# Designs tried in a protein design chat: VH-VL binders against o27280. Part 295

Target 1, 266 residues: o27280
Amino acid sequence: MDSMNVPEVLEIKRIVEESESVKTFIFSWDFRREVRPGQFVMVWDFRDEKPMSVSLIDPVRSEIGISIRRVGEFTDRVHGLSEGDLLGIRGPYGRGFELMGRDILLVGGGIGMAPLAALADEATARGMRVDALVAARTADELLFLDRLEAAGVNISTCTDDGSCGFKGFAHERLLTLEENHDMAAVCGPEPMMFQVMRILDERDVPAQLSLERYMKCAVGICGQCCLDDTGFRVCAEGPVFWSQELSRVREFGRYRRDPAGRRVPW
Below, E stands for the ipSAE of ESMFold2; O stands for the ipSAE of OpenDDE; V2 stands for 0.75 times the mean of E and O plus 0.25 times the DockQ between their complexes.

## First folded at step 14 (VH-VL)

Design A38 (framework fv_marstacimab; at its last look DockQ between E and O 0.65; V2 from the best seeds 0.65)
Fold by ESMFold2, look of step 15:
Structure A38 (fold): chain C 266 residues (1-266), chain A 118 residues (1-118), chain B 112 residues (1-112)
Amino acid sequence: as target 1 above (266 residues)
Amino acid sequence: EVQLLESGGGLVQPGGSLRLSCAASGFTFRSYSMSWVRQAPGKGLEWVSAISGRGGKTYYADSVKGRFTISRDNSKNTLYLQMNSLRAEDTAVYYCARHDWYGGFDYWGQGTMVTVSS
Amino acid sequence: QSVLTQPPSVSGAPGQRVTISCTGSSSNIGAGYDVHWYQQLPGTAPKLLIYENTNRPSGVPDRFSGSKSGTSASLAITGLQAEDEADYYCQSYDSSLSGSKVFGGGTKLTVL
């Protein structure tokens, strides 16, 4: 854990505009600090620090990519930065996805496709068959489609408004797709993940789901990322959990907690 | 190169039995659900039966339920159709077809002919 | 009778545009199940022509296109060529009863 808990100040090498609201910030990265798909980093803009998913892991070019959606003051400031500007990065943290078998289903909603894009790269490099259900509110918010297609991923899209692909929710689309997979990886809005998990469990498909919770320390000490009734720490035992682990978690899909620890409904 | 090769067709009397085989190559067989689809002479395509990649789920058209049994041997990359109590209306070319993720059939064999006649 | 309804035949002159309809119901196309299209040249096995309503596999010319709306789908062929003379089938999934893959009755395309 040499410099893992202290932010390293890194120069933004490239910025990729993934959509109007999502940018990927690319940094040079020393892969002695190994990174697995599904792990997260803490991004520091010298005022605040937020957890962000890694979407690109490229040891050959010594690059890491971090995808950030504009949702508030911190992310607005980061989106205003240019190539050459500095950010602090600490991590990676958490438990990443584990690949098994030869056939993987990815189900991603919105920015939740970021860690799944990294996983898709790893899975295709291993020769796995990858099917990806990519969900968003509108067509302009579907992420990483060109990248997934270039990697040989079979893509299906769904949008709430029907502007691209299936009109409706990811779990509704999933019911109309073929079900021959060894495992699934799921990341996105927690209500979506809950509904998808139910279908995958009924189909006897092992699934890993990536949760989001409020974080402060990111190393399991402060308790801010704990899940009700189990004591699982999202930053340490997660953010990726197997579905059987989550079946024991009362809060999953039902509510979340704000930074003050108060329950808020989904 | 994905290849599907059907065999086991032939002439059989009504009430008789046949077992069809489909040898698969060029892809990871267990990763794909498979179907049998038939076509009577001069007629359209009719889905007959499907089996999941690991073999745990099987599906049948109403016209063949109770008479036909689909199976697979993933160690031999082979799909089977056991056809019992054959009737004249079962006369058809039988195709082996591979499912894609979207619910279509992306690869087909060239078929094997089954003729049910006295 | 076929769960999906296609016209028995259509015809067109070389260079023209033809369409082939595929009419379903609320238990198949209308429930959100995809429509796939197959071309069957005389004496050959069917070949996937369109998958997931609109997508072309590698090697299928862009003069073939698919669409879906409501409970119906269409295959359009522009720039009609003599080699397009074939039988065309739509296919989907019907969730009524216990669920089943379903084909249309087929459409014979004649190039004049």
Scores: ipSAE 0.696, ipTM 0.856, lowest interface PAE 1.1, mean pLDDT 90
Fold by ESMFold2-Fast, scan of step 14:
Structure A38 (fold): chain C 266 residues (1-266), chain A 118 residues (1-118), chain B 112 residues (1-112)
Amino acid sequence: as target 1 above (266 residues)
Amino acid sequence: EVQLLESGGGLVQPGGSLRLSCAASGFTFRSYSMSWVRQAPGKGLEWVSAISGRGGKTYYADSVKGRFTISRDNSKNTLYLQMNSLRAEDTAVYYCARHDWYGGFDYWGQGTMVTVSS
Amino acid sequence: QSVLTQPPSVSGAPGQRVTISCTGSSSNIGAGYDVHWYQQLPGTAPKLLIYENTNRPSGVPDRFSGSKSGTSASLAITGLQAEDEADYYCQSYDSSLSGSKVFGGGTKLTVL
């Protein structure tokens, strides 16, 4: 709609503390503006605007949730807000996840579980069997476990330090688990996503991966939104991509871009 | 309610053949890998064979490889085990079992007895 | 011999605690594969007792617990009851065998 590109000032209805560093901010939402898992919104604190994935989509209560990790000045300011305070919300933007088949695997790392939590809700509502591999550095950084359990999702956890579940990385855990999925959805640190994609490709499981680092391009902030080797324009197609598209991109999982556009290793 | 029902067991001579069936109900059969697990009288559990949910991958214990063939018909919700070149050591109760995501067996049938004897 | 090693028997009196060990290797439990436990009452099919190392299916009492460390796992039964008298099996997966599920040799629990 015409108002989609103009920030709407919304009251923070409820705040859920997901962890020491992550909060979910819940707003009333008019679902005449459709929102799908994998899409993001621009959050404006009246000083700066940042893209945030939608982590809760609840048309019954007419609410959306936006999960925000405290990592810098903007997010620190937003974490200081209380119920009743105001934020500007613009969107939704980007391509959401597509569901196909009967059985879905979710693989999420850290805050990457946020869009996957919304996807889990939609998949379970459609009657799909959902298995979720939730990865983090430590147990206290695992997100949405109670919400996934309440949705009827089968959960496996892994932590780098072994403080909860499997000791090791998501791709190492994935090798020990049964397959039988019609598709997978993956969101987290790019090196994790690259390793997981390789395993899913060897297992012939089509996967969708969310490249959150390119969310700014989807709203026209950056005009040079191309992945190496393909000429593929992230701002037109992202942030969610099929694994077959990403397997042809040499940059994926190996390099990132700094603000000046220079390649730096992960 | 998940149900697994084995059939096809019986008495067979060494070198003979037998086909076991497992009728599944109460769940989406194609979504789960399935196994056959056997237990000789008074002995422990021994995994025999497994098949992926869509049937694209099959696995066999070394003791039965080349003699047994696992298969499934997802349209009939039925798992099969074709047993050829049977030996006395194959005498056992054969259980049908469903795999959970973690690689364990969350549901088992009641078993069917296979006796290989002259 | 089984690739997962369990003691052939264990015994205890009502109300006591017993522990059943399951010893594997680097190609199974040590490779990160989960350990699952099954209870087999006399004359019946096995029933899943513990899955994914530590989890209980609905209906399994808190008296049963599982743990895993390194290449080994254990099943603990507290508040032992007469009806717990059964055979107990651990199970995992071995990557060195062609896609094989593997069982321990089983442990007969006798309630004295």
Scores: ipSAE 0.805, ipTM 0.907, lowest interface PAE 0.7, mean pLDDT 89
Fold by OpenDDE, look of step 15:
Structure A38 (fold): chain C 266 residues (1-266), chain A 118 residues (1-118), chain B 112 residues (1-112)
Amino acid sequence: as target 1 above (266 residues)
Amino acid sequence: EVQLLESGGGLVQPGGSLRLSCAASGFTFRSYSMSWVRQAPGKGLEWVSAISGRGGKTYYADSVKGRFTISRDNSKNTLYLQMNSLRAEDTAVYYCARHDWYGGFDYWGQGTMVTVSS
Amino acid sequence: QSVLTQPPSVSGAPGQRVTISCTGSSSNIGAGYDVHWYQQLPGTAPKLLIYENTNRPSGVPDRFSGSKSGTSASLAITGLQAEDEADYYCQSYDSSLSGSKVFGGGTKLTVL
């Protein structure tokens, strides 16, 4: 087995509190091992292992960041860690985002902004114009706003409760915004992504979307993250897919798998 | 630097035709929707027509529907407005304007004057 | 006549605060569509002054501010200066007019 599949025990250098429920853990990274926005790593707390998106890629400081939302037992344990503590990291895995053109639209919801934040950094570094629609349930859950602003990203926000920006969902806000982009990158709740993709397709904007599924092996072997009908493995063929690929995926936006692999409606 | 330069304006008789052009530079032209906005002498601004970045969608004010045609050549970074069946009330300075992401117009040309008179 | 209604003129002395109203309806401002403001100096093309209700483009002084509430929007100018004498237009989107961009009738600001 490839050495990249062996978890490397890394020390948490810094912890950034992004919100009440989201923390970014910073690690030293050897960039001889390439990592791209949209790729994920497997995080091992020596008890369990979960896939997490890379939210920060800093070749200058030789660091990566992994943003983790507190949603269960594993993440509860991880959120209890401190700087200097250890985690196992293996990867990166999966297909990341591909940047095309000069103008890019980012549409993110909640923790979905994590990979998009990394993409924003790369895009702006390349001199691209980046517009980001950042969505969350409430203002307090909006992620990476300061970071995006500092990078020169134009931001539009929307919240379910109207506590910040547009009151409503991301797809609703998107309908009120112009079509000034060569491509779009989307990540967030799948119902959101589904609606956003439809709009982008109608607008003839090429779009890449990052799917979230339960992944176990991360190397395309176990099949836990296999998508119905297509046989796409989110960990291998994804997690980033083009809209044309997802249009072939019956379950997209309709249902997901629970930890046991059973269908669960959105 | 973003630049928009209109041309093609002039004097035309009622019922006549005129084609306006807007040369764009300093940005990825195909990525931006564009509009024509006109202003009659001593009057306010009136939106005339819009076209999506890739040219797949066009929009027109009721006052010009059926008479005006907006188009673009992204290979030439040029926006066009074909005006047919011109009327006296079409007399105005015609501006080309770039759509910003939020639905406004962030850049305008200097305008070109169209005069419809017998 | 204009879909968005503005006062035809406003005036103020240097250093004063003036406000320009933009009144719409349920099919434009009231429908949640954003309002943008433009400044047009005499003999020049319009310039974007405020976008998305409250935001200033680079180069626009902070003495210009925008607000939106209900079916109306407002442009406020504090510390009025002679160079502010111009026409000001609000702009939005109206869903009842075949998806049209719409402008206010314009307001002539005179600095006394």
Scores: ipSAE 0.611, ipTM 0.856, lowest interface PAE 0.9, mean pLDDT 94
ESMFold2 (binder alone), look of step 15: mean pLDDT 93; pTM 0.945

Design A39 (framework fv_marstacimab)
Fold by ESMFold2-Fast, scan of step 14:
Structure A39 (fold): chain C 266 residues (1-266), chain A 118 residues (1-118), chain B 112 residues (1-112)
Amino acid sequence: as target 1 above (266 residues)
Amino acid sequence: EVQLLESGGGLVQPGGSLRLSCAASGFTFRSYSMSWVRQAPGKGLEWVSAISGRGGKTYYADSVKGRFTISRDNSKNTLYLQMNSLRAEDTAVYYCARHDWYGNFDYWGQGTMVTVSS
Amino acid sequence: QSVLTQPPSVSGAPGQRVTISCTGSSSNIGAGYDVHWYQQLPGTAPKLLIYENTNRPSGVPDRFSGSKSGTSASLAITGLQAEDEADYYCQSYDSSLSGSKVFGGGTKLTVL
């Protein structure tokens, strides 16, 4: 299992342009290293290493996909790569999503749809009924709609600007949709996840939420991994947490901590 | 194939009671909210009552609140409407309908006629 | 009183276009709730025609289309056929009293 901690240099087999700012990089994968939706890998461009969620898990084709949003120097360099180029991949890491019951709700914002797309594939393969609320700032930032539709997922979209679907935020749209889910999985900006969790708690729907900021902690890089109210090390069990765990945490959705441990508002 | 089949309608005098049933098949019954929707002869559709998939939440139109009770038996895949203190204005075809995630009625039964008359 | 307002009747000739309006308020369509449309042929149960404002179920021809703007919605039928003669109902959700499904009063379409 030590092989999980050594970057394997893999060839980019295919690149899918998901949007102007998001690409999915597809690699051959040896599934003797099990990968679950909600887990991440460390992507190494031979200068920097960054955590990226696995967005495609395809044991039939022996492939994984990693979706990367263009947000800075590292991701700009990776977006400049072509099919046939090489990247280092290490992992998988972290606690993935667990599927429970028969009826599942997915709520994703922006690039947060990446791990949820992989979860949708697994849930539909298991015969579950999947409803997905896909949120973004604009229509151009909605991700994986064709893939979700092809899998038989019921889709609702919302955009902040109203350019596609419901005009407004994910939690506002959720209030207009029917209940009856055994669980939910949520991934996106933390303020969105907090508002969605609050509604799901009121509806008695257990939710799993993926906290992107704890991905580095899950591989032991971060020294400060405690949440304010619980005193436990979130990074030890992240990035996916149950809503019951997060509802006890005053920090979630209200403030974060800088490297010095000071509170910084969202 | 999704099927909904209503039964229990008939002629009843004012102040009487009836229990309607809706037998569901072709889908996982407990996963869907269900409604009763009625239509008086020559009139439009009126939503009457709804129940959540697990039965924990019920909803009623003001016109029937306190007189009608919606329930379900998920082990029998059956929806019920207990109608008490029936009035002439309750005369209608009563439809059983399934909710979709978006809040529409994606499948309907054929209806059962309730006539409230002396 | 109907919370959603539809014209009681519309008519057209074969091949023409008709539109049926559904006017709501801030407690229903204006609050962001979806509009759905149903077709009811004489003597039959209603059938879902349009859901989530613009979507067609399998088997509904593309000459039926829906739209939503502000506090109102519309059903458009192009290339009218004799078989389209039916009652049409819009449906949404109203948040003002414990939340309830609400129907429009219905529109009788006559194909002349």
Scores: ipSAE 0.772, ipTM 0.881, lowest interface PAE 0.7, mean pLDDT 88

Design A4 (framework fv_marstacimab)
Fold by ESMFold2-Fast, scan of step 14:
Structure A4 (fold): chain C 266 residues (1-266), chain A 118 residues (1-118), chain B 112 residues (1-112)
Amino acid sequence: as target 1 above (266 residues)
Amino acid sequence: EVQLLESGGGLVQPGGSLRLSCAASGFTFRDYSMSWVRQAPGKGLEWVSAISGRGGKTYYADSVKGRFTISRDNSKNTLYLQMNSLRAEDTAVYYCARHDWYGSFDYWGQGTMVTVSS
Amino acid sequence: QSVLTQPPSVSGAPGQRVTISCTGSSSNIGAGYDVHWYQQLPGTAPKLLIYENTNRPSGVPDRFSGSKSGTSASLAITGLQAEDEADYYCQSYDSSLSGSKVFGGGTKLTVL
């Protein structure tokens, strides 16, 4: 749609500080322009534009939220903004998550919990049982725990350093937890997602995985956001993919792409 | 409310058989793994057997492997334990218990007494 | 013999604090498996008291708390009350025993 590709200047209605490095920016949204968990928007600070996953979808309050981690010049500038300041938003773009069955497992790493938090809201609203494995390097980087708890989600935490919950990686924690899920949704660093996908495949649990890193362009006509062997364009055909699609991609979990599009080991 | 009600216990001679049942209500039965846990008179808790929610995987303590069979009928919300070749050391109260996601037993039945004696 | 070791008994007076230990090994608690605690009042079925090392189910008083470190876990009970007199069991999972749920031997708490 034309309206989706024209930047809309929106006022920052509210800012939630999720952690030292993550903030959620909340905007009024016209839900005649539908947005689904797993989709992203382009955020414009009137200098640069970057893709960001939608982390809150609230049709009752007519709000969306966009969670942004401070990792560079653009995000540093956006983190310096206050309620009442303006940002350009266009979208949504990409394929969202699909829900099936009665029980869903969410596995999120760091900022990858952002799109999964929105999915948790939708799944609980549908009456699904939601179990969430929330992983981070340290306790301070665990995101959305209070929001997930308020939604009635069963939570397990996992930190690399052992500062909260299980000491170790998400896939190691997953092996110690009960199965019995109809589907899973996974978002986080690709090495984590690859290991989790392998376990879910062995358990015969269909999984959807979100590939945020490859969102280099918002317009799907360019073809620059491609996966190695499959030629998937993340901004047009993703960012959400089924595990069966990703199991055939040699690049997934082993290589990333630099700004020039070249393969670089993780 | 979540309820688990065991039945089928009783007095049986060594070498005999019994089938225990556990009637579940108040939750979606097929979404949970279930276990049997036993307790001999005056002794501690001992895990006996477990079954996955859809019934595709079963697990047994070494002490009962080959003699006991766990099964479930999700259409009837019922868990079973078929006990064959019973021994005096199988004398215990047998509890039906539901697994939570973390592997704890979040709900327990009242137990049913199995006495193996001549 | 239990693969998780608990003291057979502990005692305390009303209002005092007691701690019940649960000692495992590298194949269970040390391998990262959670520890859960159950309270069994005389003549009743066990009741879940603590799950996932530190969490309380709805209805369990804040006086009960759990912790886990290395190959061991502990249950702490503060402000002891007469109604706390019961048997307490820890439970985990042991990877070396064909992947089995395991219980500690149990601890009888006597409120003096």
Scores: ipSAE 0.760, ipTM 0.883, lowest interface PAE 1.1, mean pLDDT 88

Design A40 (framework fv_marstacimab)
Fold by ESMFold2-Fast, scan of step 14:
Structure A40 (fold): chain C 266 residues (1-266), chain A 118 residues (1-118), chain B 112 residues (1-112)
Amino acid sequence: as target 1 above (266 residues)
Amino acid sequence: EVQLLESGGGLVQPGGSLRLSCAASGFTFRSYSMSWVRQAPGKGLEWVSAISGRGGKTYYADSVKGRFTISRDNSKNTLYLQMNSLRAEDTAVYYCARHDWYGSFDIWGQGTMVTVSS
Amino acid sequence: QSVLTQPPSVSGAPGQRVTISCTGSSSNIGAGYDVHWYQQLPGTAPKLLIYENTNRPSGVPDRFSGSKSGTSASLAITGLQAEDEADYYCQSYDSSLSGSKVFGGGTKLTVL
């Protein structure tokens, strides 16, 4: 079918304020179009279209949720919308997370907790033991703690400034926590993900990491979303990659590319 | 109903050997690191040894290193402590304990007494 | 000698507040490792009282609280009751001891 490439105009059913800068927009969804944790949709406000990770997948209520952080003009306009207003949604796109084993570690930074919250719901529904390390710069940027707790997830928090939980970075906190996971899923700022990946590799824990920075080509045809050393197209082959794949990418966690292709340090 | 039950304690002569067992029930045993913690009569708690959930990593207090061996059989939900070259100073109640994700001991057995004396 | 130092005893009257200190070093509490607390009633196995510095397991009343700062941690007991008479142990992890769990020496609480 062609339906995933045509925006469907959907009514905002509910809005949840996750923090001062993050809202989750909830829509009725026809699950004949399957959506998996780790996938994204294109959100159209009838002026601009941006990729957003799916943060809630609820087939029982026939709902999906999309969590959006206010970071620019598009997201500021979307944050100004109310229940009953309309948005265009197309997708889902990208590969989702794969669940393996029985014990899973989630490591999320800031808005990176959004796709991991959806994954936590699926993992707990499958009877997996879920441990979540939730990281942010400050306490008010920690997301989904109540939702994770309600799902039965074991939670550890860390903040750069020490305003909640462990004072420090996610990788520093991870070193103080018990290991016994069959897999991990990681989403957040790329430098955080790189450091976490290194520790998980040392512990021989296979990890999946979500790379959101190159989601400019929703249909995967243009090739602009390629990673330097591997040729992966993030929107077509990602955004979720196994750590073994990312270990071959020299730029991961070290530098990014501007629109002209020049190296820019993180 | 999460439970740990120790067995195998008793009286043994200095230089002798003893094997302790800990039967686990009510949880997925292989998902948790396990420890042995001992307490000499009238004294405090002393951590002895730990093993990772899959059994690939083992840790020992300096006082028992080279003499004690921790192991587990995840198919039988059982933790073991093989104690060799026992000394009078090893006399204690030995507890089996489960690690939570934060590194605490969230579940404890009732303990089994080991007495090293002639 | 214990790697984590606790006072050997503390006492209080019913309804009062007592605190039990746990002093570590840069290789354990000071390195960012969590502090956990255990209550041991006479003749029984220890029971987890506080985990991850400040958290209470289900069933532990809120008059028990934990805190951590620098190289030290504290257990506070408010509204002291007769059944609180027990030995209390802090526990952390020490990176300098081949990666070992470490306990404090224990504190005997007497409710007068």
Scores: ipSAE 0.806, ipTM 0.899, lowest interface PAE 0.6, mean pLDDT 88

Design A41 (framework fv_marstacimab)
Fold by ESMFold2-Fast, scan of step 14:
Structure A41 (fold): chain C 266 residues (1-266), chain A 118 residues (1-118), chain B 112 residues (1-112)
Amino acid sequence: as target 1 above (266 residues)
Amino acid sequence: EVQLLESGGGLVQPGGSLRLSCAASGFTFRSYSMSWVRQAPGKGLEWVSAISGRGGKTYYADSVKGRFTISRDNSKNTLYLQMNSLRAEDTAVYYCARHDWYGSFDYWGQGTMVTVSS
Amino acid sequence: QSVLTQPPSVSGAPGQRVTISCTGSSSNIGSGYDVHWYQQLPGTAPKLLIYENTNRPSGVPDRFSGSKSGTSASLAITGLQAEDEADYYCQSYDSSLSGSKVFGGGTKLTVL
């Protein structure tokens, strides 16, 4: 975490178009500030500030990458930027992924593959066997397949519409694949993560799940994440949680918060 | 280079027992599920048994359940098949095979012949 | 009766295309389990030819291709060569059989 909590204005060095809706913005980075897979930064376009997961960590080139999906006014403005333009970056923030064992499973949905791509790079650099289940609604929303292939990762794809790989959801695909992992890391839509977590718990595979809605809580900004009935301190612990921690949180995967802060089903 | 080498086959009388071994090399043995697959002379492939990488889960074809026991010793990189109450119908070449993540058998041994006759 | 059905034999001349079918059901291929294909040359162990429905291992020429649709899969071999004469097996997983690997009955390919 950046203890000064002050944005640094950085020049966009390179932009990679990952899909029609996703771009990776690459910046020179001073690795005196350590960055780990699963951490995020606050991206400031000089009007609004939003949390974004770090998707590339390259200390050899002294670069980080931040992958951003176009979903609203802020992200539309950022997507309109070019190489040489400036953004404010502060961080990194949050609890990153921990690697353990020899064999790791990654399960990513949509933009959730962004932090997992950085984790895949670290795991393969350590000589771990990495299997990645990459899920999306359609083939054009599958992300980072070339990066994962280049890193030597075993890849399985699934799409809701069947346009690439298995036709169906990530948890349905996971049931058809072999076991034998020491840990898993999961990032994507919360209903997907809940279903995947249940399967991994039944398989006795410890899993780490990254929750987008808790990224603000990790920096001490508590939005709609108040999970008091389990005594869980989400503001201090996120965005990455072990499955054992989340299994005790009744809200995870079952309920979300509406604009009034009420608990409603997904 | 991935290698699987079966041994322990031979001639046995009906009702007898044999223990097959498969020596694995060239990969991290504990990371992969393993199977035994058999083929009777002039017949097709039949899956017999499988074991998870850490050895906690075992699976058997109905034709061998209660008679055969699959096991592994990850410290020795060796897979075993204990075959009891053997029948003439168990006569086959027995292959050791490694599972990939997708559930295929990506590497096979050369097989060991088990003949059950008097 | 096998749970995956293959024709017992197919034949073709050098340079031609042949297709080998593998017909399953809702408890195996129809449930989304992958189909894998093996080539067995006379007197040898089977060799993985196609995995995860469509993928080729290193060293398998692109003349061999796999596909899967509904409850069935197919192996296509184009530009037939004498060396392709072998037995071919499909393989999947069947949830109704106490969760087991299943093979098709095998197809003998004869190159005329």
Scores: ipSAE 0.812, ipTM 0.906, lowest interface PAE 0.7, mean pLDDT 89

